# Ledger of designs, part 1: VH-VL binders against q9vr94

All scores and structures are predictions.

Target 1, 124 residues: q9vr94
Amino acid sequence: GVTEEQMWSAGKLMRDVCLPKYPKVSVEVADNIRNGDIPNSKDTNCYINCILEMMQAIKKGKFQLESTLKQMDIMLPDSYKDEYRKGINLCKDSTVGLKNAPNCDPAHALLSCLKNNIKVFVFP
Below, numbering starts at 1 at the first letter of every chain, in headers, positions and changes, except where a header shows other numbers; antibody chains are not in Kabat numbers.
ipSAE, averaged over its two directions, is called F for ESMFold2-Fast, E for ESMFold2 and O for OpenDDE. V2 adds 0.75 times the mean of E and O to 0.25 times the DockQ between the complexes of E and O.
[cut] marks letters that were taken out.

## First folded at step 6 (VH-VL)

Design c1
Fold by ESMFold2, look of step 6:
Structure c1 (fold): chain C 124 residues (1-124), chain A 116 residues (1-116), chain B 107 residues (1-107)
Amino acid sequence: as target 1 above (124 residues)
Amino acid sequence: QVQLQESGPGLVKPSETLSLTCTVSGFSISSYYVHWVRQAPGKGLEWLGVIYYSGSTRYNTPFTSRLTISVDTSKNQFSLKLSSVTAADTAVYYCARELWYSFDYWGQGTLVTVSS
Amino acid sequence: EIVLTQSPDFQSVTPKEKVTITCRASQSIGSYIHWYQQKPDQSPKLLIKYASKSFSGIPSRFSGSGSGTDFTLTINSLEAEDAATYYCQQSSSWPYTFGQGTKLEIK
């Protein structure tokens, strides 16, 4: 497995790619999202969608369960994997019914579900 | 080898500006959240603020008008300036690295005394 | 802002005893609590992160538990070198905050 420093480096890259694309999402708002304060607006949802797409967790508004489990094995330290695997599986249907919804609603739904079902929720 | 070290004057007069530098090695300051925390003599730890790796800052509410945290990424240094100090600002000042929400490495701390 | 209240403020302890220190948050913080040890004249040292995950190199006699608002740090068999002040810290929301500290002394 990867180290917590390696996990951080990968997450920082995702934020560095995504945050500039959404200038209405301030650094302070992105930090709030990182700490688990997940707002529900178009700009924040689409910022979250950008990061989730880089994790291969969402594609065209659909949660990619198998890809997410594979990426979890690549990006997370071994000590995180059992808890994340359980929480990821509990969220398998979190985007059902939100297909092509506006405002990147599926990304908001997926991240909210993961936060609620993973004890140690980390997000870049 | 990750290391942080605080430096600056140990004595500051009331109403002046307290100025400290944190020099880091073993990691890039532009890649991590770095924080200032202080501890008044015989008291607990107090979080002052953070500089985010993009250069953005957050300050604890009591310090928003007096505190400035800045970074020089080319020297792997960040700085704290606290204006209009009083005796209540006498404390040991620490810089610390955050890795995923907790402070995994701390400097040794430097005592700053505010006295005329 | 989230207030963390530790208990007790001070405890005098005999070596080899089990010691439990509690930290109570003013609102739910999930598992976003971290524990630090500060020995006299030293900087704080991370012991436990995310309520229960031991930091690298920390002796196994230290453990943490809890979720939501109530958290504990346990020292299973106290050693003389464990005389220190212990702090909890939350990272669930800004600003990050610390508990007031728990000082352990050896009888």
Scores: ipSAE 0.532, ipTM 0.867, lowest interface PAE 2.0, mean pLDDT 91
Fold by OpenDDE, look of step 9:
Structure c1 (fold): chain C 124 residues (1-124), chain A 116 residues (1-116), chain B 107 residues (1-107)
Amino acid sequence: as target 1 above (124 residues)
Amino acid sequence: QVQLQESGPGLVKPSETLSLTCTVSGFSISSYYVHWVRQAPGKGLEWLGVIYYSGSTRYNTPFTSRLTISVDTSKNQFSLKLSSVTAADTAVYYCARELWYSFDYWGQGTLVTVSS
Amino acid sequence: EIVLTQSPDFQSVTPKEKVTITCRASQSIGSYIHWYQQKPDQSPKLLIKYASKSFSGIPSRFSGSGSGTDFTLTINSLEAEDAATYYCQQSSSWPYTFGQGTKLEIK
């Protein structure tokens, strides 16, 4: 699999694309999200949505299970994969019934679910 | 130390099957998508197809009837077979690794000339 | 398929000049566009990911911008070593497609 360095480098690319789109989201807040401190606001949720869309994990507010599993296999070091695979499956319905825009609630729900079900959690 | 290397015959006769192998090292083949891309002399890049670690494939529409991509995990090799070749199939063939939708590593490419 | 059209096809430029290459997609592809540099007798090299993010080891004179359908690769101050053909590539949908390429020649 990929190294952790490669993982973080790739993640940073996505972060650099998304963060400028949401000026109300500070670098510090983004760092906190990376570390699992996920706030619930329109701007941060949509920032998260941007990242998840780039990962092909969410589309139009719907969690993309199969796509996420595929991406996980190529985005993560091998040591992360089992835990993430389990967590991803546990969160397969985390976005059901939620509306996408303008609050990007599905993205918040999905990431929160993943954080709660993955012990070694990483995010861009 | 990520490396991809294409190999195969440099000359193929018309109507025959072009067979190439992409040998990879420095990374686990089970963790990446590998693509085949070709480039006719003096022309641009053309996407041929992709294979997933699971063996699932996608082919570009023009090649669906002629192209077969496979993987041998035991040998760290990907294979391309293009049947019924014509002069239009003369090109440098590349295998490339995809990481999050971009091709971050490419093989050096191998020229295949279709000629009688 | 998504068609990527680059402009110009060819450009002859003087060193230290600013060079801009455009890539237009037939439909919106968000930021799923990448730029490659290919020098003669070499394989393509990844320059920019996701429209504007430089790949590792790429000189700062290279930059990318754009979203949706219109994208630009910029070389701020051209160097002799930048003589190459540049390609945009989209990964928004299957099949993956490339622009026709832009050849840069240095005077």
Scores: ipSAE 0.000, ipTM 0.617, lowest interface PAE 10.6, mean pLDDT 91

## First folded at step 12 (VH-VL)

Design m2
Fold by OpenDDE, fold request of step 14:
Structure m2 (fold): chain C 124 residues (1-124), chain A 116 residues (1-116), chain B 107 residues (1-107)
Amino acid sequence: as target 1 above (124 residues)
Amino acid sequence: QVQLQESGPGLVKPSETLSLTCTVSGFSISDYYVHWVRQAPGKGLEWLGVIYWHGKTRYNTPFTSRLTISVDTSKNQFSLKLSSVTAADTAVYYCARELWYSFDHWGQGTLVTVSS
Amino acid sequence: EIVLTQSPDFQSVTPKEKVTITCRASQSIGSYIHWYQQKPDQSPKLLIKYASKSFSGIPSRFSGSGSGTDFTLTINSLEAEDAATYYCQQSSSKPYTFGQGTKLEIK
């Protein structure tokens, strides 16, 4: 597995890509999201969607369970994997019935679900 | 390999500005959140503030009017300026690196005494 | 800000004993609490991340537990070198805050 430093670096890359696309999302808001304080707004949701897409966790507003599990195995330290695997599986239906456009509701729902089902939750 | 080192005057007069620099090595300052934390003699730890990527900062509420944190990426350094100091600002000042919200590396700390 | 209150403030124990330090948060912080050890004239050292994850290089006699508002740091089979002040720190929200510290002396 990767180290926490490697995971941090990967997270930075994702932020560097996604934050500029959503100027209304401040660094503080992004940090709050990382800590599980997830507001429900178009800009924030779509920022989250951007991150999740980079993780190959969501595509066109649909949760990609198998892809997420594969990426988790690559992107997380070993000590995180078991808890994340369980949480991810519990969120398999979190995006069902939600419309992606225009507010990126699936991304919000997915991340919220992951936060609620993963005790030690980390996010870029 | 990762190291942080505080430097600056150990003595500052009241009402003057306390200036410190933290030199980091073993990592790029542009890749991490770095913080200032202080500890008054015989007291606990007090978070002062953070400088994020791209130079954005956040300060603890009591210091918002007096504290400035900045970064010099070319030197792999970041600095602290605390204006209008009083005896209450006497403390060991630490710079620290954050890794996923914990401080995994600290400088040795530098004592700054405010005295006339 | 979130206030962290540790207990006890001070404890004196004999080697090989077990010690438990508690940290209570003024509001729920999930598992976003970390523990540090600070020996005299040294900088703090990270011991435990996220309430229960041991940091690299930390002896197994150190462990952490808890969630929400109540957290504990446990040191089993105390060594003389464990004499230090221990701090909890929350990262649930800014400003980051520390407990007032627990000074541990080994007899």
Scores: ipSAE 0.769, ipTM 0.919, lowest interface PAE 0.6, mean pLDDT 95
Fold by OpenDDE, look of step 12:
Formats: structure tokens, sequence, C-alpha cells
Structure m2 (fold): chain C 124 residues (1-124), chain A 116 residues (1-116), chain B 107 residues (1-107)
């Protein structure tokens, strides 16, 4: 598996790409999101969606289970994988029935689910 | 290997400005969150503030009016300025790197004594 | 700010004994608690992150547990070199805060 430093670098890249696209999302808000404080607004949800898309975890508002598991295997340190695998599977239906609307509700639901089911969840 | 090193004057007079520099190596300062933490003699650890990789800062509330953290990417350094110092600001000052919320690398610390 | 309270403040123990240090948060912080070891005249050293994940190079006798508000650092079999002050630190929200420290002396 990768190191935590490598995972950090990857996370930084994702933030550098996504955060500028949503100027209403401050760095502080982004930091809160990664700590599990996930607001429910269009800008923050779509910011989250941007990150999740880069992770290949969500596409057109739909959770990509197999893609996520594959990406997890190559993007996480080994010590994270078991817990993430379990949590990801528990969230397989987290976006079912949600609209792929401009407010990016599926992304909010998916991240919320992952945060609730993964004890050590590290988000960019 | 990752290293941080604090430098600056060990003695500062009351009401003056305490200035410290942290020189890092083994990583780019523009890629990480870096923090200042201090420790008064015989006391615990106190978080002072952080500078993000994009240059934005956040300070602990008691220091908002007196503390300035800045970065010089060309030198791979970041600095601390604490104005209007008193004896209460006497402490060992540490710079530290954050990796996923924890401080994985610390400088050796530098003692700053505030005395007339 | 989130207040972290450690217990005990001081402990004197014999080598090979089991040591337990607790840290209580004033509010729930999930697993965003980390433990540091600081020996005299040295900088803090990261031991455990996220309540229970051992940092690289840390001996297996160190372990951590807990979630929410109550956390524990355990040294299973104390070594003489473990004499130090131990701090918990939360990163759930800023400002980051530390416990007051637990000084561990070896008899």
Amino acid sequence: as target 1 above (124 residues)
Amino acid sequence: QVQLQESGPGLVKPSETLSLTCTVSGFSISDYYVHWVRQAPGKGLEWLGVIYWHGKTRYNTPFTSRLTISVDTSKNQFSLKLSSVTAADTAVYYCARELWYSFDHWGQGTLVTVSS
Amino acid sequence: EIVLTQSPDFQSVTPKEKVTITCRASQSIGSYIHWYQQKPDQSPKLLIKYASKSFSGIPSRFSGSGSGTDFTLTINSLEAEDAATYYCQQSSSKPYTFGQGTKLEIK
C-alpha cells in the first residue's frame, strides 16, 4: 500500500483542483468537512462531489461501489483498508433514490454515510 | 528525512516583538500544514496557530491580535511574530508538521525568555 | 475550545507493570485524538494517532483505545525508557488542544 504521505499528496491535489471551483467554500469549512462536520448546502455538497468524483467514488450522482473498492485498494495505506472496505459496503445504497440535482445531494449522503461507518475516515 | 529547526533570539524584552523562524527540510513547506506550539517552563503544550499550504493562517483566540505566522517558500521557511510580549510568553517554542491531523514531526524547540 | 483532562497527573510505577493513562474530552471528538510522548529536554514524539493507530516505529507495548469522549493510552509492560510526560491532543476542531499531561516516573 501507499504511505500516509503519499495519501496526503493525493489529497492535496484533489483539494487544489476542487476548492477553487467553489469560492464560497472556505478552507475552514473544508477542514470541518474532513473532520466530519458536513454542512448541507449546494456549494459544499458540490465541492464534496468534486472530490468524490476524483476518487471515482461517485458518477452522475450514483455511488460507484466497485470503483471505490478498487481505488481504495490502491490509494490507502494497508492499515486503513479493512475498515474502509467494511464501511464502503455498508454505504452501497446511500445514494439510492436521490436526485442528481445541482445541489449534489448524493455526494452529501455518500460522504455522511462513509463518515458514520468508518471510524478513521480521512477525507482531503 | 523530514526535519524542522527553530531559530531566533533567546531573549526578548517586555513589550517587544518575539520573532522566530522555522527551517524545514525533507519536504516542501508549500505541501503541508505547519504549526507553532509552545510550552512554558514546567507546563503543558499550547497550540498557537497554523499556516496552510496556500498561505492562509488561523490563530488560537488569545493570540489573534498579537500573532502573525508567515511563510517564505523560496527559503522553505515559515516564521512566527508575537508582539507585545510579557513574562507569560516565556516558553520553548516548537514548530511542527501536520500529517492527517497529527503532528508527526517536531523541531527541537527554542527557548525564548522574556526579561528586562 | 475542547478541554482535554488527563488522569492521573503523575504516576510512579515499577518496570514491567501495566500503565493506563486516561484522557477525557469536554465534548465528543470521535476518534480524533492523538498521544504524544515527551522526555525531558526533548520535543514531543507522536505515539498513537486516531485513538488506536500506532505510529510508525512505536513499540508494540504502546496501545490506545476509546471513542467519543473517553480515551486510554496503555503501556502493557513498562520499560525504563518510558519515563516521560504523555499528552493527549484533539484535532476534531480548532483550536487544537492538549491535555495537561501525565508524568510517568519509573521506580
Scores: ipSAE 0.742, ipTM 0.910, lowest interface PAE 0.6, mean pLDDT 94
Fold by ESMFold2, fold request of step 14:
Structure m2 (fold): chain C 124 residues (1-124), chain A 116 residues (1-116), chain B 107 residues (1-107)
Amino acid sequence: as target 1 above (124 residues)
Amino acid sequence: QVQLQESGPGLVKPSETLSLTCTVSGFSISDYYVHWVRQAPGKGLEWLGVIYWHGKTRYNTPFTSRLTISVDTSKNQFSLKLSSVTAADTAVYYCARELWYSFDHWGQGTLVTVSS
Amino acid sequence: EIVLTQSPDFQSVTPKEKVTITCRASQSIGSYIHWYQQKPDQSPKLLIKYASKSFSGIPSRFSGSGSGTDFTLTINSLEAEDAATYYCQQSSSKPYTFGQGTKLEIK
C-alpha cells in the first residue's frame, strides 16, 4: 500500500503548486493550516481550495463525495481508510448552499468539517 | 536507511555562539521538515524550532533573537547556531525528521557543555 | 503554549505486568499526541503516533489511546528492555511541547 512517506511527498507537491498562487499566504500560515488552524479569509480559503481541487475533493465549490472516497482508497495507507471514510461521509453536505459563494467559502466549510470529523487529520 | 547525525564542538564558552550541523542521508534535505530539540542533563525535551520545505523556519519564542536554523545544500546538511550562550544552554542537542506531525527519525544527539 | 502533564513521574514495575502512563493536555489537542521511548544515553524513539497508531517495527505490547485532553500509553506484559523514560509530545500547536517524562524501572 501507499506509505506515509508517499503521502508526505504528494502533500509537498500540492503545497508547491498551490502556495505560490497566493503570495499573501505565508509559509507559516500555510503550515498553521496543516496543524488545523484554519483561518477564514479570501486568500487562505482559496489556497485551501487549490489544495482540495488537487485532491479532487472540490470542484466549482461543490464537494465531490465519490471522487474523494475514490482518492482516499488510492492515496491513503490502509490503516487510515476506515476513519477517513466515516469523516468524509459525515461531511457530504458541508458545501450545500455554498456553491458560488464568494471568497472560496465552500473550501473553508469543507476543510473545517473534515478536520472536526477525522481524528487523525492530515493536510499538506 | 534514513539517518541523521549531529556534530560540532562539545565545549563552548559563555557568550560565544554554539554551532552544530546535522548531516542527513536517505532523504533530500529540501523534501522534509527537520526539527531541533534539546535536553538539559537529567531534564526533559525542549523543542527549539523547525526548518520547513524550501528553507523557511519557525523558532520557539524564547529563542527568536538567538537562534538560526539553516541549510547547506552543497553538503546536504542542516545547521543550528545559538548565540550568546550561558550555562543554561548546556544540553544534548538532537536533530529529528518530521513525518506527518511526529518525529520518526532522530540523530544520536551531541552534548554541548557551556563552561568557562 | 500547550502544557503536557504525565503521570506518574516514576514507577518501579515487576516484569510481565501491565503498565499505564497518562498524559494530560492543558487544552484539547484532538489526537495530535505522540509517544517516545528514551533509554539511558540514547535518543528518543517513536513508539505511537496520533494517540493510537503504532510506529513501524514497534512491539505489539505497546498501545496508545485517548482523544482531546487525556491520553494513555499502555505496555502489556512489561519486558526488561522496556526500562526507559517515556515522553508524550503534542503537535496540535507550535511550539511543539513534550511532557516531563515518566521513568520506568524494573524490579
Scores: ipSAE 0.783, ipTM 0.914, lowest interface PAE 0.9, mean pLDDT 92
Fold by OpenDDE, fold request of step 14:
Structure m2 (fold): chain C 124 residues (1-124), chain A 116 residues (1-116), chain B 107 residues (1-107)
Amino acid sequence: as target 1 above (124 residues)
Amino acid sequence: QVQLQESGPGLVKPSETLSLTCTVSGFSISDYYVHWVRQAPGKGLEWLGVIYWHGKTRYNTPFTSRLTISVDTSKNQFSLKLSSVTAADTAVYYCARELWYSFDHWGQGTLVTVSS
Amino acid sequence: EIVLTQSPDFQSVTPKEKVTITCRASQSIGSYIHWYQQKPDQSPKLLIKYASKSFSGIPSRFSGSGSGTDFTLTINSLEAEDAATYYCQQSSSKPYTFGQGTKLEIK
């Protein structure tokens, strides 16, 4: 697996791409997302959607289970994988029935589900 | 090898400004969050503030009016300025790198004594 | 701010014994707590991340557990070199805060 430093670099890249697209999302808000402080707003949700898309976890508001498992195996340190695998599977239906536009509700739901089912949750 | 090293005058007079520099090697300061933490003699650790990789800062509330953290990317250094110092600011000052919200590397620390 | 309270403040133990240090948070912080070791005249050293994940290069005798508000650092089969002050630190929210420290003396 990758190192935590490598995972950090990858996370930085994703933030560098997504944060500028959503200027109303502060660095502090982004940093607090890992703690489950996920406000349900259009800007925050769509910022999250941007990150999840880069992870290949969501596409057009649809959770991509197999893609997520594949990317998780590549992007996480080995010590994270078992817990993430379990949490990801528990969230397989988290986006069902949700409309993507305009508020990126699926992204919010998916991230919330992952956070609730993964004890050590690291998000960019 | 990742390394951080603090440097400063060691002695500052009351009401003056304490200035410290943190020189890093083994990584780019533009890629990580770097924090300042201090420790008064015989006391615990106190978080002062952070500078993010894009240059934005966040300070602990008691220091918002006195503390300035800045970065010099050309020298791979960042600086701390604490104005209007008193004896209560006497401490060992550390700079530390954050990796996923923990401090995985610390400088050796530099003692700053505030005295007339 | 989130207040971290460690227990005990001081402990004196014999080599090869087991020691447990507790850290209690004023509010739930999930698993976002980390443990540091600081020896005299040295900077803090990261031991445990996220309550229970050992940092690289840390001996297996160090372990951590807990979630929510109550956390424990355990040192099995103490060595003389383990004499130090140990701190917990929360990263759930800013400002980041530390416990007051637990000084461990080895007889």
Scores: ipSAE 0.777, ipTM 0.923, lowest interface PAE 0.6, mean pLDDT 95
Fold by ESMFold2, fold request of step 14:
Structure m2 (fold): chain C 124 residues (1-124), chain A 116 residues (1-116), chain B 107 residues (1-107)
Amino acid sequence: as target 1 above (124 residues)
Amino acid sequence: QVQLQESGPGLVKPSETLSLTCTVSGFSISDYYVHWVRQAPGKGLEWLGVIYWHGKTRYNTPFTSRLTISVDTSKNQFSLKLSSVTAADTAVYYCARELWYSFDHWGQGTLVTVSS
Amino acid sequence: EIVLTQSPDFQSVTPKEKVTITCRASQSIGSYIHWYQQKPDQSPKLLIKYASKSFSGIPSRFSGSGSGTDFTLTINSLEAEDAATYYCQQSSSKPYTFGQGTKLEIK
């Protein structure tokens, strides 16, 4: 199994890839998102979308349920898996009706749902 | 073998600047968040601030005008400077590594006394 | 900022006793609460993270529970070596904050 240090390193890589693409998103705002403070603006939503795409959780505004469950099994320690599997399944319809929404709205909806349905919430 | 170790003066005079370093081994400070926490004699723990990946910082509100946290990645060290100290700044100062929201490794702490 | 209030501040305890320490947050913090043990002249040591996940190498007599605003640290069958001060710490919002501490002493 994957260690929390390995999760942390993968998270750092995702932030290092995505954050420079959105210069209006400050490091402090990005870290607040990591703590679960999820704002609703185009720049922050699209930063979140970039992270979720790297996790293979979203594609063209649609939540990728099966790939997300597969990545969770590969990338999380065993002690995290049951809670995440439950929360991920509760969010399977979180982007329904939003696939053509502007401003990366599906990413905001997905992350908000995951935060609300996963008690041990970690994010890069 | 993650280790953190604080170093600095034991005594600092009022109105001067308190300067501490935290030397780490077993990890690179550019790869993790490192925090400063202090504990006044007989009191609880007080969070001072954090340095994020790539050197950005966040300070606890009462300290924003007096506190500077910085890194020297070539020495695998980070530092704390607290200006205009008073007796209220007498404390044991700790550096600690964050891994996913909690502090999994702490230095042993260094006592700093502010007195004439 | 988020205030954490622990109860009790102090308790005399006997070996084998079940001990419960509570931590209440001034607003909902989900599961972003962590528990530390600090013995005299030592640095804090992480016991429980994320309300209920035991840190590596922590004796099974330590457990944590709760979500939202009300959290507990439980020591089932106290040992003499557990005499220490215990702190909760939240990571839901910066600045991170600690409870005031709960000191346990052996009777």
Scores: ipSAE 0.789, ipTM 0.919, lowest interface PAE 0.9, mean pLDDT 92

Design m2
Fold by ESMFold2, look of step 12:
Structure m2 (fold): chain C 124 residues (1-124), chain A 116 residues (1-116), chain B 107 residues (1-107)
Amino acid sequence: as target 1 above (124 residues)
Amino acid sequence: QVQLQESGPGLVKPSETLSLTCTVSGFSISDYYVHWVRQAPGKGLEWLGVIYWHGKTRYNTPFTSRLTISVDTSKNQFSLKLSSVTAADTAVYYCARELWYSFDHWGQGTLVTVSS
Amino acid sequence: EIVLTQSPDFQSVTPKEKVTITCRASQSIGSYIHWYQQKPDQSPKLLIKYASKSFSGIPSRFSGSGSGTDFTLTINSLEAEDAATYYCQQSSSKPYTFGQGTKLEIK
């Protein structure tokens, strides 16, 4: 399994790819999202979408359940997997009806659901 | 092996600037968050501030006008400067690494005494 | 700012007893609470993260529980080396804050 340091390094890489694309999202705002303060604005939602796409969790506004479960198995320490699998499945319908919603609304909906259903919530 | 070590003068006169460095090994300071925490003798722990990836900082509210945290990536060092010190700033000062929301490694701490 | 209040401030305990220390947050912090042990003249050491996940190498007699505002550190069958001050710390929002500490002494 993956160590927490390896998970941190992968998370930093994702932030380093996505954050520059959204200059209105400051490092402090991104860190607040990481700590579970998830705002609902176009720029923050699309930053979150960028991260979730890199995790293969969302594609064209649709939650990718099977891909997310596969990525979880690769990218998380073993001690995280049972809680994440349960929370991911509880969120399988979180983007239903939002595929073409504007402002990256599906990403906001998915992350909000995951944060609420995973006790050990970690995010880049 | 991850290690952090604080260094600096142990005695600082009132109204002067307290200046400390945290030298780290076993990780790159650019890849983690480093925090400063202090503890007055016989008292609890007080969070001072953090430096994020790429140099952005956040300070605890009482210190926003006096505290500067900075990084020197070429020396793998973080620094703390606290201006206009008084006896109330006498404390053990720690640097600590954050890994996923908690402080997984701490320095040994260095006592700074503010006295005339 | 999130205030963490620990109880008790001080407790004298007998070896082998079960000890509980509580930490109450002034607002909901989910599971973003962490517990540290600090022995005299030493740096704090991480024991429990995310309310209930043991840090690597920590004896199994230490456990944590809770979510939201009410959290507990439990030492099941206290040992003499557990005499220390224990702190909870939240990372739900900055500024990060610590509880005031709970000092355990061995009777």
Scores: ipSAE 0.666, ipTM 0.895, lowest interface PAE 1.5, mean pLDDT 91

